# Ledger of designs, part 54: miniprotein binders against q6w4x9r395to579

Target 1, 185 residues: q6w4x9r395to579
Amino acid sequence: GHCSLEGGSFVTTFDARPYRFHGTCTYILLQSPQLPEDGALMAVYDKSGVSHSETSLVAVVYLSRQDKIVISQDEVVTNNGEAKWLPYKTRNITVFRQTSTHLQMATSFGLELVVQLRPIFQAYVTVGPQFRGQTRGLCGNFNGDTTDDFTTSMGIAEGTASLFVDSWRAGNCPAALERETDPCS
Short names: E, the ipSAE of ESMFold2; O, the ipSAE of OpenDDE; V2, 0.75 times the mean of E and O plus 0.25 times the DockQ between their complexes.

## First folded at step 6 (miniprotein)

Design Q20 (at its last look DockQ between E and O 0.31; V2 from the best seeds 0.00; counts 0 for: pae O 2.3 > 1.5)
Fold by ESMFold2, look of step 6:
Structure Q20 (fold): chain B 185 residues (1-185), chain A 92 residues (1-92)
Amino acid sequence: as target 1 above (185 residues)
Amino acid sequence: GDYEEWLKRAEELFERAIELWKEAVEAAENGDFEKAEELLFEASILTYRAAELAEEALEHATTEEQRERALELFERIWEFARRITELIREIL
């Protein structure tokens, strides 16, 4: 299955359901029992234009009990906060530069991530067939049916992308902390 | 109205992106990969901008005819965006 994050704010699920959203937060793209050590793939979105509603992908994060691999739009790869030279390898993950514009994270557990760094930071998630019917998050449930791809973190199928996306927020959302108030007004 | 303005702007950016793509292919065929890169990067940016404008038109459509027109344009732009992305990966 293929899930993609393209054009700053567009998402296409494993079941090929496209949607767009605008938000400044970290979101869970993919959770599955097929990912070792409670692994999850997450995406970080931030403000990208002059409008508060213009947001785009700025990083992709693979998080497990052992690793926090961050691939960011500045082309830096870190694990657990430490910058790494490429190619970078753990026991079951390899991150390498595929071309002048693309990085790849390959794994032994059926997850592949390809990141286009330029001109627009975007990501392509591929999972093996063992993931079928066993995924949740912004990439959907991978069951061959687009009608329930908007299943929330509580297991409720929503009809709109906004409620679905909001349920998959993870961690602090910088927009709330970045909202400036004027005490004089 | 707002619908027609967004749709027209989307079409204009899409047409410009197609011209840039054609120039990029020619540059790549001539071995000028730096020129091809510059042209493909601009084409990609314009194409995604056009996709955003087509979706804005779709969100403001008030008739089924308007919705169908905006959706058809969006789908064509989106397919083209995917082709540009693959060409970037292949050439560069």
Scores: ipSAE 0.449, ipTM 0.766, lowest interface PAE 2.2, mean pLDDT 85
Fold by OpenDDE base, look of step 6:
Structure Q20 (fold): chain B 185 residues (1-185), chain A 92 residues (1-92)
Amino acid sequence: as target 1 above (185 residues)
Amino acid sequence: GDYEEWLKRAEELFERAIELWKEAVEAAENGDFEKAEELLFEASILTYRAAELAEEALEHATTEEQRERALELFERIWEFARRITELIREIL
């Protein structure tokens, strides 16, 4: 399964459903029992301009009971608040520079993350087949059905992205603005 | 009017994205995969921006004809975006 965060405000789920939102919060991208130590992947969005519609991804965070790995747009990588030199390896996670503009987080448990640093901060999430039907968050549920991707944190299927996205906020933040990107979806 | 302006801007960005795609293909053919990747990512960004502008055009449409034209452009842009994304994933 592949999930992408592109263009500052566009998301494509594991089931290949595209949608758009504008928010300035931290959101849960991926939760799964397949992630060890209560692991979760999150995305941090912030204002990139003066209007409410000018928002962009500014960091990606992997959080578990053991680690809090943050990859930020300024190329700083931290774990539990401490800056780390690349390549950085913990027990089952490695963060390294893939190219001049790309960082990669590789894991031993079937999660891969590629982060494009420039010119726009973007992220690409890949999960193994063992995650099928066992994912939650903005990346969807990876069950091959796009119609139920907007399932909230409470297990309610929404017809639009706004309530879906807001349900996956990690903290107290303003409500997100959403717009459907594919009129045929 | 506003519709024409948004539509024109969307078309311009889309055309630029297509040119970047062509350059990316050329770079790949020449074995410069790093350049190809960069160009594809840039093309992707412009494509998404073009889609946003096309949506704005759609919102400013005052006739069915205008709506249809904007929608057609949006569909073309979005299809192209998906193709770029798929290719990027293959490279990664």
Scores: ipSAE 0.139, ipTM 0.544, lowest interface PAE 2.3, mean pLDDT 90
ESMFold2 (binder alone), look of step 6: mean pLDDT 86; pTM 0.841

Design Q21 (at its last look DockQ between E and O 0.20; V2 from the best seeds 0.00; counts 0 for: pae O 5.6 > 1.5, placed apart)
Fold by OpenDDE base, look of step 6:
Structure Q21 (fold): chain B 185 residues (1-185), chain A 92 residues (1-92)
Amino acid sequence: as target 1 above (185 residues)
Amino acid sequence: GDYEEWLKRAEELFERAIELWKEAVEAAENGDFEKARELLFEASILTYRAAELAEEALEHATTEEQRERALELFERIFEFARRILELIREIL
């Protein structure tokens, strides 16, 4: 399964459902029992301009009981608040520079993350087949059905992205604005 | 008018994205996957920006014909975006 965060406000789920939102919060991208130590992948969005519609991804966070790895748009990588030199390796996670503009987080448990640093901060999430039907968050549920991707944290299927996205906030933040990416959807 | 300006800008970005795609394909064929990935990511950025501009055009449309043209551009852009994503996933 592949999930992408692109263009500042666009998301494509594991099931390939595209949607758009504007928010300035931290959101849960991926939760799964397949992630060890209560692991979760999160995305941090902030204002990129003066209007409410000018928002962009500014950091990606992997949080577990053992680690809090943050990859920020300024190319700083931290774990538990401490800056780390690349390549950085923990027990089951490695963060390294893939290209001049891309960082990669590789894991031993079937999660891969590629982060494009410039010109726009973007992220690409890949999970193994063992995650099928066992994912939650903004990246969807990876079950091959796009119609139920907007399932909230409470297990309710929403028709619009706004309530879906808001349900996955990891903090007290303003409500998100949503818009469909594909006019034919 | 405003419609024509937005539509033109959208088309320009879309064309640039297509050129980057062509370069990416060439790079991949030559085994330079690093360059290919970078070009594809840039193409993706321009594609989504083009979509935003096309959306503005749609909002400024004053005739049904203009709306149809803008919508058609949307469809083309999004189809292209999907192709970019597919190729990116293949070479990641």
Scores: ipSAE 0.025, ipTM 0.356, lowest interface PAE 5.6, mean pLDDT 89
Fold by ESMFold2, look of step 6:
Structure Q21 (fold): chain B 185 residues (1-185), chain A 92 residues (1-92)
Amino acid sequence: as target 1 above (185 residues)
Amino acid sequence: GDYEEWLKRAEELFERAIELWKEAVEAAENGDFEKARELLFEASILTYRAAELAEEALEHATTEEQRERALELFERIFEFARRILELIREIL
């Protein structure tokens, strides 16, 4: 299963459903019982561009009971707030520089994260087949059906990306207002 | 703006990105890999901006034919964005 965060505002789910949104918040990208230590993958978006409502991806966070690994557009990798030299290893996670422009977080539990740092900050999430039907968040539920990928945190399938995305906020953040977004030009 | 304006702007940015890509290939063939890399970075940025403009056209579409056209354009632009990334990896 593949989920991607591209172009600052575009998301493609594990079931290949594309959408875009704008919002200033941390969002739950992936939760699953397959992630150890109550793990979750989260995406951080902040203001960008010319439009008052335009936002883009600025960081990806892996959070568990043991770790809070932050990979941000300033190219610094931290765990629990402490900057780390690469390659960085824990018991079940390795973060390393894949190329001059890409970092990779590899795990023993079937999650892989590749982050493109330049020219634009992007993230690519890969999960093994054991995750099928057992994911929730902005990457969708990975059940092979695109019609319910916009399932909210309350379990309601929505027809629009904005309502779906807003339900996955992980903090006190403004609601996403996709319809008020201007293009960057 | 209206659908036609968004779609036209998306197509114009996409054509500019293609031109940057062509210039990057030429620079690489001449051994100027630093220039090729910079041109591909610019092409990538413009391509994703074009994709966003194509989706703006989709949001302003009022007919099924307009929606299909905007989606087709979006798919071509997004695929090109990924081809640029692959070329960056090949040259780098």
Scores: ipSAE 0.298, ipTM 0.678, lowest interface PAE 3.4, mean pLDDT 84
ESMFold2 (binder alone), look of step 6: mean pLDDT 86; pTM 0.846

Design Q22 (at its last look DockQ between E and O 0.65; V2 from the best seeds 0.00; counts 0 for: pae E 7.5 > 1.5)
Fold by OpenDDE base, look of step 6:
Structure Q22 (fold): chain B 185 residues (1-185), chain A 92 residues (1-92)
Amino acid sequence: as target 1 above (185 residues)
Amino acid sequence: GDYEEWLKRAEELFERAIELWKEAVEAAENGDFEKARELLFEASILTYRAAWLAEEALEHATTEEQRERALELFERILEFARRIQELIREIL
């Protein structure tokens, strides 16, 4: 399964359902029992301009009982708040520079993350087949059905992205919006 | 109406992105990868803006025909966005 965070506010789920939102919070991108040590992948969004509609991905976070790995748009990689030199390796996670503009987080448990640093901070999540039907978060449930991708953290299917996205907030943040102002303005 | 305005704006940005793509390819063929990357980066930004505009057009569609046209454009734009990202990875 492939999930993408692109263009600052666009998301494509594992089931290939596209949607967009504007939010300035940390969201659960991927939860699964297949991730060891209660692992979860999260996406951090913040303001990228003066208007409320100018929001973008600014960091990706992998959080488990052992690690808190943050890959930020400024190319800084930290674990548990400490800056790490690349390549950085833990027991089952490796973060390294793939290209001059791409970082990669490789794991031994079927999760891969590619982060594009420029010109737009974007993220690409790949999970193995063992994750099928066992994922939750903004990337959806990876069950081959796009119609139920907007299932909230409480198990309720939503018709719009905003309520779906808000249900996966990891902190106390303002509500997300599907659309606001013209990004060309 | 509103639909036509949004659709037109989306198409214009998309066309600009395509032109930048062509220039990028030419630059790459000439060995100027720095220029190619710069052009692709700009193309990427315009592409996603175009996608947003296309969605606005879709929301303002009042006929099935309008809806289909806007949706088709939107899908083409997103496909193009994907292609841009792939090419960026190839030349970096």
Scores: ipSAE 0.024, ipTM 0.300, lowest interface PAE 5.3, mean pLDDT 88
Fold by ESMFold2, look of step 6:
Structure Q22 (fold): chain B 185 residues (1-185), chain A 92 residues (1-92)
Amino acid sequence: as target 1 above (185 residues)
Amino acid sequence: GDYEEWLKRAEELFERAIELWKEAVEAAENGDFEKARELLFEASILTYRAAWLAEEALEHATTEEQRERALELFERILEFARRIQELIREIL
């Protein structure tokens, strides 16, 4: 399964359902019982332009009971608040520079994260087949059916991306605002 | 700001991105990978801006013909953006 975070807040789920949202918060991207130690992958979005509707990815966070690995747009990788030189290894996780523009987090538990640092900060999540039907969050449920990928944290399938995305906020932040009517330039 | 305005701007940016892509491929074929990288970076930025504008057009479409046109453009732009990202990863 592949989930992507591209451009200015475009998401494509594990079931290939694309959507866009305009929030400035930390969101739960992926939760699964297949992630050890209560692991979760989270995405941080912030305002990126003059319009309140222009938002983009600024960091990806892997959080478990043991680790808080942050990969941010400033190209710094931290674990539990400490900056790390690459390659960086824990028992089950390796973070390394794959190319001059890409970092990779590889794991022994079937999660892979590739982060493009330039020209635009973007992320690509790959999970193994053991995750099928076992995921929750902005990347969807990975059940082969796009009709219920907008399932909220309460288990309710929504028809709009905004309600779905707002339900996956991982902290105290305001709900998404209505989009500005003017074209951006 | 209306459907036609967003769609026109999206097409203009997408066409510019395609021209940059062609120049980047030529530079890479000639061994100038620094130039190719810079051109691909610019092409990528314009392509995602074009995708944003195409989605704006789609969200404000009032007819089925407008929705189909904007959706087709949006999908084409995103596929091109992914091709750019693949090439950047390959040569860098």
Scores: ipSAE 0.024, ipTM 0.440, lowest interface PAE 7.5, mean pLDDT 82
ESMFold2 (binder alone), look of step 6: mean pLDDT 87; pTM 0.859

Design Q23 (at its last look DockQ between E and O 0.20; V2 from the best seeds 0.00; counts 0 for: pae O 6.0 > 1.5, placed apart)
Fold by ESMFold2, look of step 6:
Structure Q23 (fold): chain B 185 residues (1-185), chain A 92 residues (1-92)
Amino acid sequence: as target 1 above (185 residues)
Amino acid sequence: GDYEEWLKRAEELFERAIELWKEAVEAAENGDFEKAEELLFEASILTYRAALLAEEALEHATTEEQRERALELFERIMEFARRIYELIREIL
């Protein structure tokens, strides 16, 4: 299963449903019982000059009871607030530079994250088949049915991306906005 | 603008991005990876701009035919964006 965060504000779910949103917050990208120690992937969005959209991806965070790994658009990787040199390895996670423009977080539990640093800060999430039907968040539920990919944190299927995205906020922040910028400027 | 304006502009940017991608492939095959990088970076930017315009066309669609055209274009553009990502990852 593949989920992607592209072009500053575009998301494609594990079931290949694309959508876009605007918001300045941290959002739950992926939760699953397959992630050890209550692990979750989160995506941080902010108003940025890197993209022509109102908000864009600025960091990806893997959070569990043991780790808080942050990969930011400034190419800094931290764990629990401390900067780390690459390659960086824990018992079940390795973060390394895959190419001049890509970082990879590989894990022993079926999660892979690839971050493209340039030209646009983007993230590509891959999960093994054991995650099928067992994911929640902005990447959807991975059940093969796009009609319920906008399922909120309360389990309600929504017809619009904004209500869905708002439900996955992981912090004190404003509600997600509809697109407000001219895509051509 | 109206549906036709948004759709036409999206198609124009998408075609430009495809041409840049083709030029990047040729540059990479000739060993000019600095030129390939420049072309792929520009192609990526144009591709996401085209995606935004296609989504705008979809929002202004008033018939099912218009909606189908805009959605098909948007999905093709996003698929192409993934091809750019894969090529950047392979050569850079």
Scores: ipSAE 0.456, ipTM 0.789, lowest interface PAE 2.3, mean pLDDT 84
Fold by OpenDDE base, look of step 6:
Structure Q23 (fold): chain B 185 residues (1-185), chain A 92 residues (1-92)
Amino acid sequence: as target 1 above (185 residues)
Amino acid sequence: GDYEEWLKRAEELFERAIELWKEAVEAAENGDFEKAEELLFEASILTYRAALLAEEALEHATTEEQRERALELFERIMEFARRIYELIREIL
């Protein structure tokens, strides 16, 4: 499964459902029992301009009971608040520079993350087949059905992205604005 | 007017994105996958920017014809964005 965060406000789920939202919060991208130690992948969005529609991804966070790895738009990588030099390895996670503009987080448990640093901070999430049907968050449920990707944290299927996205907030933040777009339409 | 300006700008960015795509394909054919990847990511950025401009054009449309033209462009751009995404997935 492949999930992308692009263009500042666009998301494509593991099931290839595209949607757009504007929010300035931390959101859960991926939760799964397949992630060890209660692991979760999160995305941090912030204001990039004056209007509410000017929002962008500013950091990606992998959080578990053991680690809090933050990859930020300023190319700073931290674990548990401490800056780390690349390549950085901790147990079953490695963060390294893939290209001049891309960082990669590789894991031994079937999660891969590629982060484009410039000119726009973007992220690409890949999970192995063992994650099929066992994912939750903004990246969807990876079950091959796009119609149920907007399942909230409470297990309710929503028709629009706003309530779906808001349900996956990891903090106290304002409500998100949404615009669902189907590139195949 | 405003509509034509937004539409033109959207088209220009979209065209640039397509050129980057072509360069990426060429790079990949030459075995330079790092360059290909970088070009694709850049193409993706321009594509989404183009989509935003197309949306602006759509908002400034005063006739049904203008609306249809802007919408068509937007749809083409978004389809292209999907293709870029798929190709990126293949080379990652």
Scores: ipSAE 0.028, ipTM 0.255, lowest interface PAE 6.0, mean pLDDT 88
ESMFold2 (binder alone), look of step 6: mean pLDDT 87; pTM 0.858

Design Q24 (at its last look DockQ between E and O 0.64; V2 from the best seeds 0.60)
Fold by ESMFold2, look of step 6:
Structure Q24 (fold): chain B 185 residues (1-185), chain A 92 residues (1-92)
Amino acid sequence: as target 1 above (185 residues)
Amino acid sequence: GDYEEWLKRAEELFERAIELWKEAVEAAENGDFEKARELLFEAAILTYEAAELAAEALEHATTEEQRERALELFERIYEFARRITELIREIL
C-alpha cells in the first residue's frame, strides 16, 4: 500500500483516495498493530502563507515506546531529541540518504518512508501486505474500499475530508479552517 | 470573480513551469546537471503552486462548465507535478 503527502495540501490514501486539506497541527498518518511498541507515523503541518498553499508539511515523525525519529524540512534527523548522522540504525529501523534530495527510513516491520527534502518537503509511505485492513489515520484503513477511507478516530466513516482530518489531530490544535481568500468564512 | 483569478494565475504558473522544464531538459542534454537541477527545482515549485490555485478554482466553481474547466486544468497540472518529482529523484 502507498500513501503520499505532496505539495502543501495533497494526500493520497493507501486505497488511492485523493483529498486535500489545510491545517496547523500534528496528525496521525498511520497507526497499526503491525507497528511494534505502539508505533505511529505522524505528519506535522504549519502555515506556509499564500506562496503555494495555506499550510504545508514541515516534518514527519515516527513515534514508538523506543524511538521518536523526526525528519524535518531543515534536513536534520533526530531520535529522541538527539541529532544523528546518516546512515542511522536502530535495532529495527535504518535511516539513510537515498539521493541528494531524498531520505529513506526502512524498517524490519514492513514500513518504508521516503522523504523528498527539496524542492518541496514531501513524503511517501509504503506498507507491506500484512498491514491490509489494519491501518488507521490520514493514510486510510487499507481495506480496498475508498468509500470508508475517511474513517475517524472514533470509527465513523465521514463523507468529507475536513471532518476526517480533524479527528486525526494529535494534541490540542485548531480545527481545519477555510482559507483566508474565502470571504464567507 | 475569484474563480477566474485563480484559474488564470494557475495557467500562468503552469506555462512558466513547462518552459523551465524544457530548459532543464536542454541543460541536462548538454551535461550541465547543476543548471538542470536548479531549473527542475523552480519548475516543481511553480507546478505545485499552480496545482493549489487550480484546486482553489475547482472548489469555488459554481457551474458545470467552470467545474469541468478547472478539473481538467488541475489534472493536467498535477500529472506534470508527479512527472517532475519523478525526474528529480531519478536525475538528482
Scores: ipSAE 0.669, ipTM 0.868, lowest interface PAE 1.2, mean pLDDT 86
Fold by OpenDDE base, look of step 6:
Structure Q24 (fold): chain B 185 residues (1-185), chain A 92 residues (1-92)
Amino acid sequence: as target 1 above (185 residues)
Amino acid sequence: GDYEEWLKRAEELFERAIELWKEAVEAAENGDFEKARELLFEAAILTYEAAELAAEALEHATTEEQRERALELFERIYEFARRITELIREIL
């Protein structure tokens, strides 16, 4: 399964459902029992301009009971708040430079993350087949059905992206004010 | 109306992005990879901005014809964006 965060506001789920949202919060991209130590992948969005529609991805965070790995738009990689030199390796996670513009987080448990640093901060998430039907968050549920991708954190299937996205906020931040657009809806 | 304005702006930015891409390819063929990279970066930025504008147009569509036109444009722009991203990854 492949999930992408592109262009500051565009998301494509594991089931290949595209949608758009504007928010300035931290959101859960991926939760799964297949991630060890209660792991979760999150995305941090912030304002990139003066209008509410000018928002962009500014960091990606992998959070577990053992690690808090942050890859930020300024190319700084931290774990538990401490800056780390690349390549950086933990027990089951490695972060390294793939190209001059791309960082990669490789894991031993079937999660891969590629982060494009320039010219636009973007993220690409890949999960193995063992994750099928066992994912939740903005990247969807990876079950081959696009119609139920907008399932909230409470297990309710939404028809639009707004309530879906807001349900996956990971912090105390304002709800998205702009209407989310699904080009395929 | 609002639809036509958004659509027009999206098309204009997309056209500019395509021109920048062409210039980037030419620069790369001439061995000027630094220039090529800069042009591709600018092209990528404009492309995703164009995608946003196309998405706005889609939201303001009042007829099926307008919706189809905006959607087609959006799909073209977004596909181009992905190609640019892949190209950047390959040359850097």
Scores: ipSAE 0.492, ipTM 0.789, lowest interface PAE 1.1, mean pLDDT 93
ESMFold2 (binder alone), look of step 6: mean pLDDT 86; pTM 0.840

Design Q25 (at its last look DockQ between E and O 0.02; V2 from the best seeds 0.00; counts 0 for: pae E 15.4 > 1.5, placed apart)
Fold by ESMFold2, look of step 6:
Structure Q25 (fold): chain B 185 residues (1-185), chain A 92 residues (1-92)
Amino acid sequence: as target 1 above (185 residues)
Amino acid sequence: GDYEEWLKRAEELFERAIELWKEAVEAAENGDFEKAYELLFEASILTYRAAELAEEALEHATTEEQRERALELFERIIEFAKRIIELIREIL
């Protein structure tokens, strides 16, 4: 299965359902029992222009009980907050430079991530057939049917991307009034 | 394991990945894209394991010639991984 995060905040699910959203939060991209140690893949979006409706991908995070691997648009890779030289490995994950513009995270558990660093920060997620019907998050459920790819974190299928995406927020995303006001500015 | 053991194992897995890739190309040329995808995914698993083993050889290298040899192998494996990804995207 393939899921992509492309410029303009476009997402294409494992079942090839495209959608677009605008938000400034960390979102759960993929959860599955096939990921060891309660693993999850997450995407971080932030404002990319002067309008609140323009957001883009700024980092991809793999989080488990053992690791927090962050690949960010500043081209730095960290694990548990410590910057790493590439190639970098753990027991079951290898991160390496594929080209001057692309990084790859390979795993022994069937998750593969390719990150385009330039000219636009984009990500491409590939999962093996053992994940079929066993995924949740922004990449959908991988069941061959696009009509229920917008299943929320509460298990409700929605007809619109906005409710679906908002349900997959991870961490503290301020209330609507405070989201429009950056506390650092 | 020593440098030679790690390097030989990396080469063995890389050769197996290349054979799976060849089978995937043939399947794609025959229009069997589901089979081609499954073979490419298996090839990618072996390729990433080979990259890991080439890195282990680098960590155990004690001469500059050994380091250069392991780096050259790693670079070939990375280029092959790119070819696998390109073919997967063409099939999709």
Scores: ipSAE 0.000, ipTM 0.148, lowest interface PAE 15.4, mean pLDDT 79
Fold by OpenDDE base, look of step 6:
Structure Q25 (fold): chain B 185 residues (1-185), chain A 92 residues (1-92)
Amino acid sequence: as target 1 above (185 residues)
Amino acid sequence: GDYEEWLKRAEELFERAIELWKEAVEAAENGDFEKAYELLFEASILTYRAAELAEEALEHATTEEQRERALELFERIIEFAKRIIELIREIL
């Protein structure tokens, strides 16, 4: 499964459903029992301009009971608040420079992350087949059905992205604005 | 007017994205996957920006013809964006 965060406000789920939102919060991208130590991948969005529609991804966070790895738009990588030199390796996670503008987080448990740093901060998430049907968050449920990707944290299927996205907020933040794209276009 | 300006800008960015795509394909064929990745990611950025500009054009359309042209462009851009993502997935 592949999930992408592009163009500042566009998301494509593991099931290849595209949608758009504007929010300035931290959101859960991926939660799964397949992630060890209660792991979760999260995305941090912030204002990139004056209007509410000017929002962008500013950091990606992998959070578990053992680690809090933050990859920020300024190329700073931290774990538990400490800056780390690349390549950085933990027990089961490695963060390294893939290209001049791309970082990669590789894991031993079937999660891969590629982050483009410039000119726009973008993220690409890949999960192994063992994650099929066992994912939750903004990246969807990876079950091959796009119609139920907007399942909230409470297990309710929503028809629009706004309520779906808001349900996956990790903190107290303003409600997201939605601008959904037609998947048939 | 405003419509023509937005539409033109959208088209320009879209064309640049297509060129980057072509370069990416060439790079991949030559085994330079690092370059291919970079080009594809840049292409995706331009593509989504182009889509936004096309939407602006659509909002500024004053005739049905203008609306149809802007919508057609938008749809083409979005379709292209999907192809970029698919190619990225294939080479990763």
Scores: ipSAE 0.008, ipTM 0.223, lowest interface PAE 9.0, mean pLDDT 88
ESMFold2 (binder alone), look of step 6: mean pLDDT 87; pTM 0.858

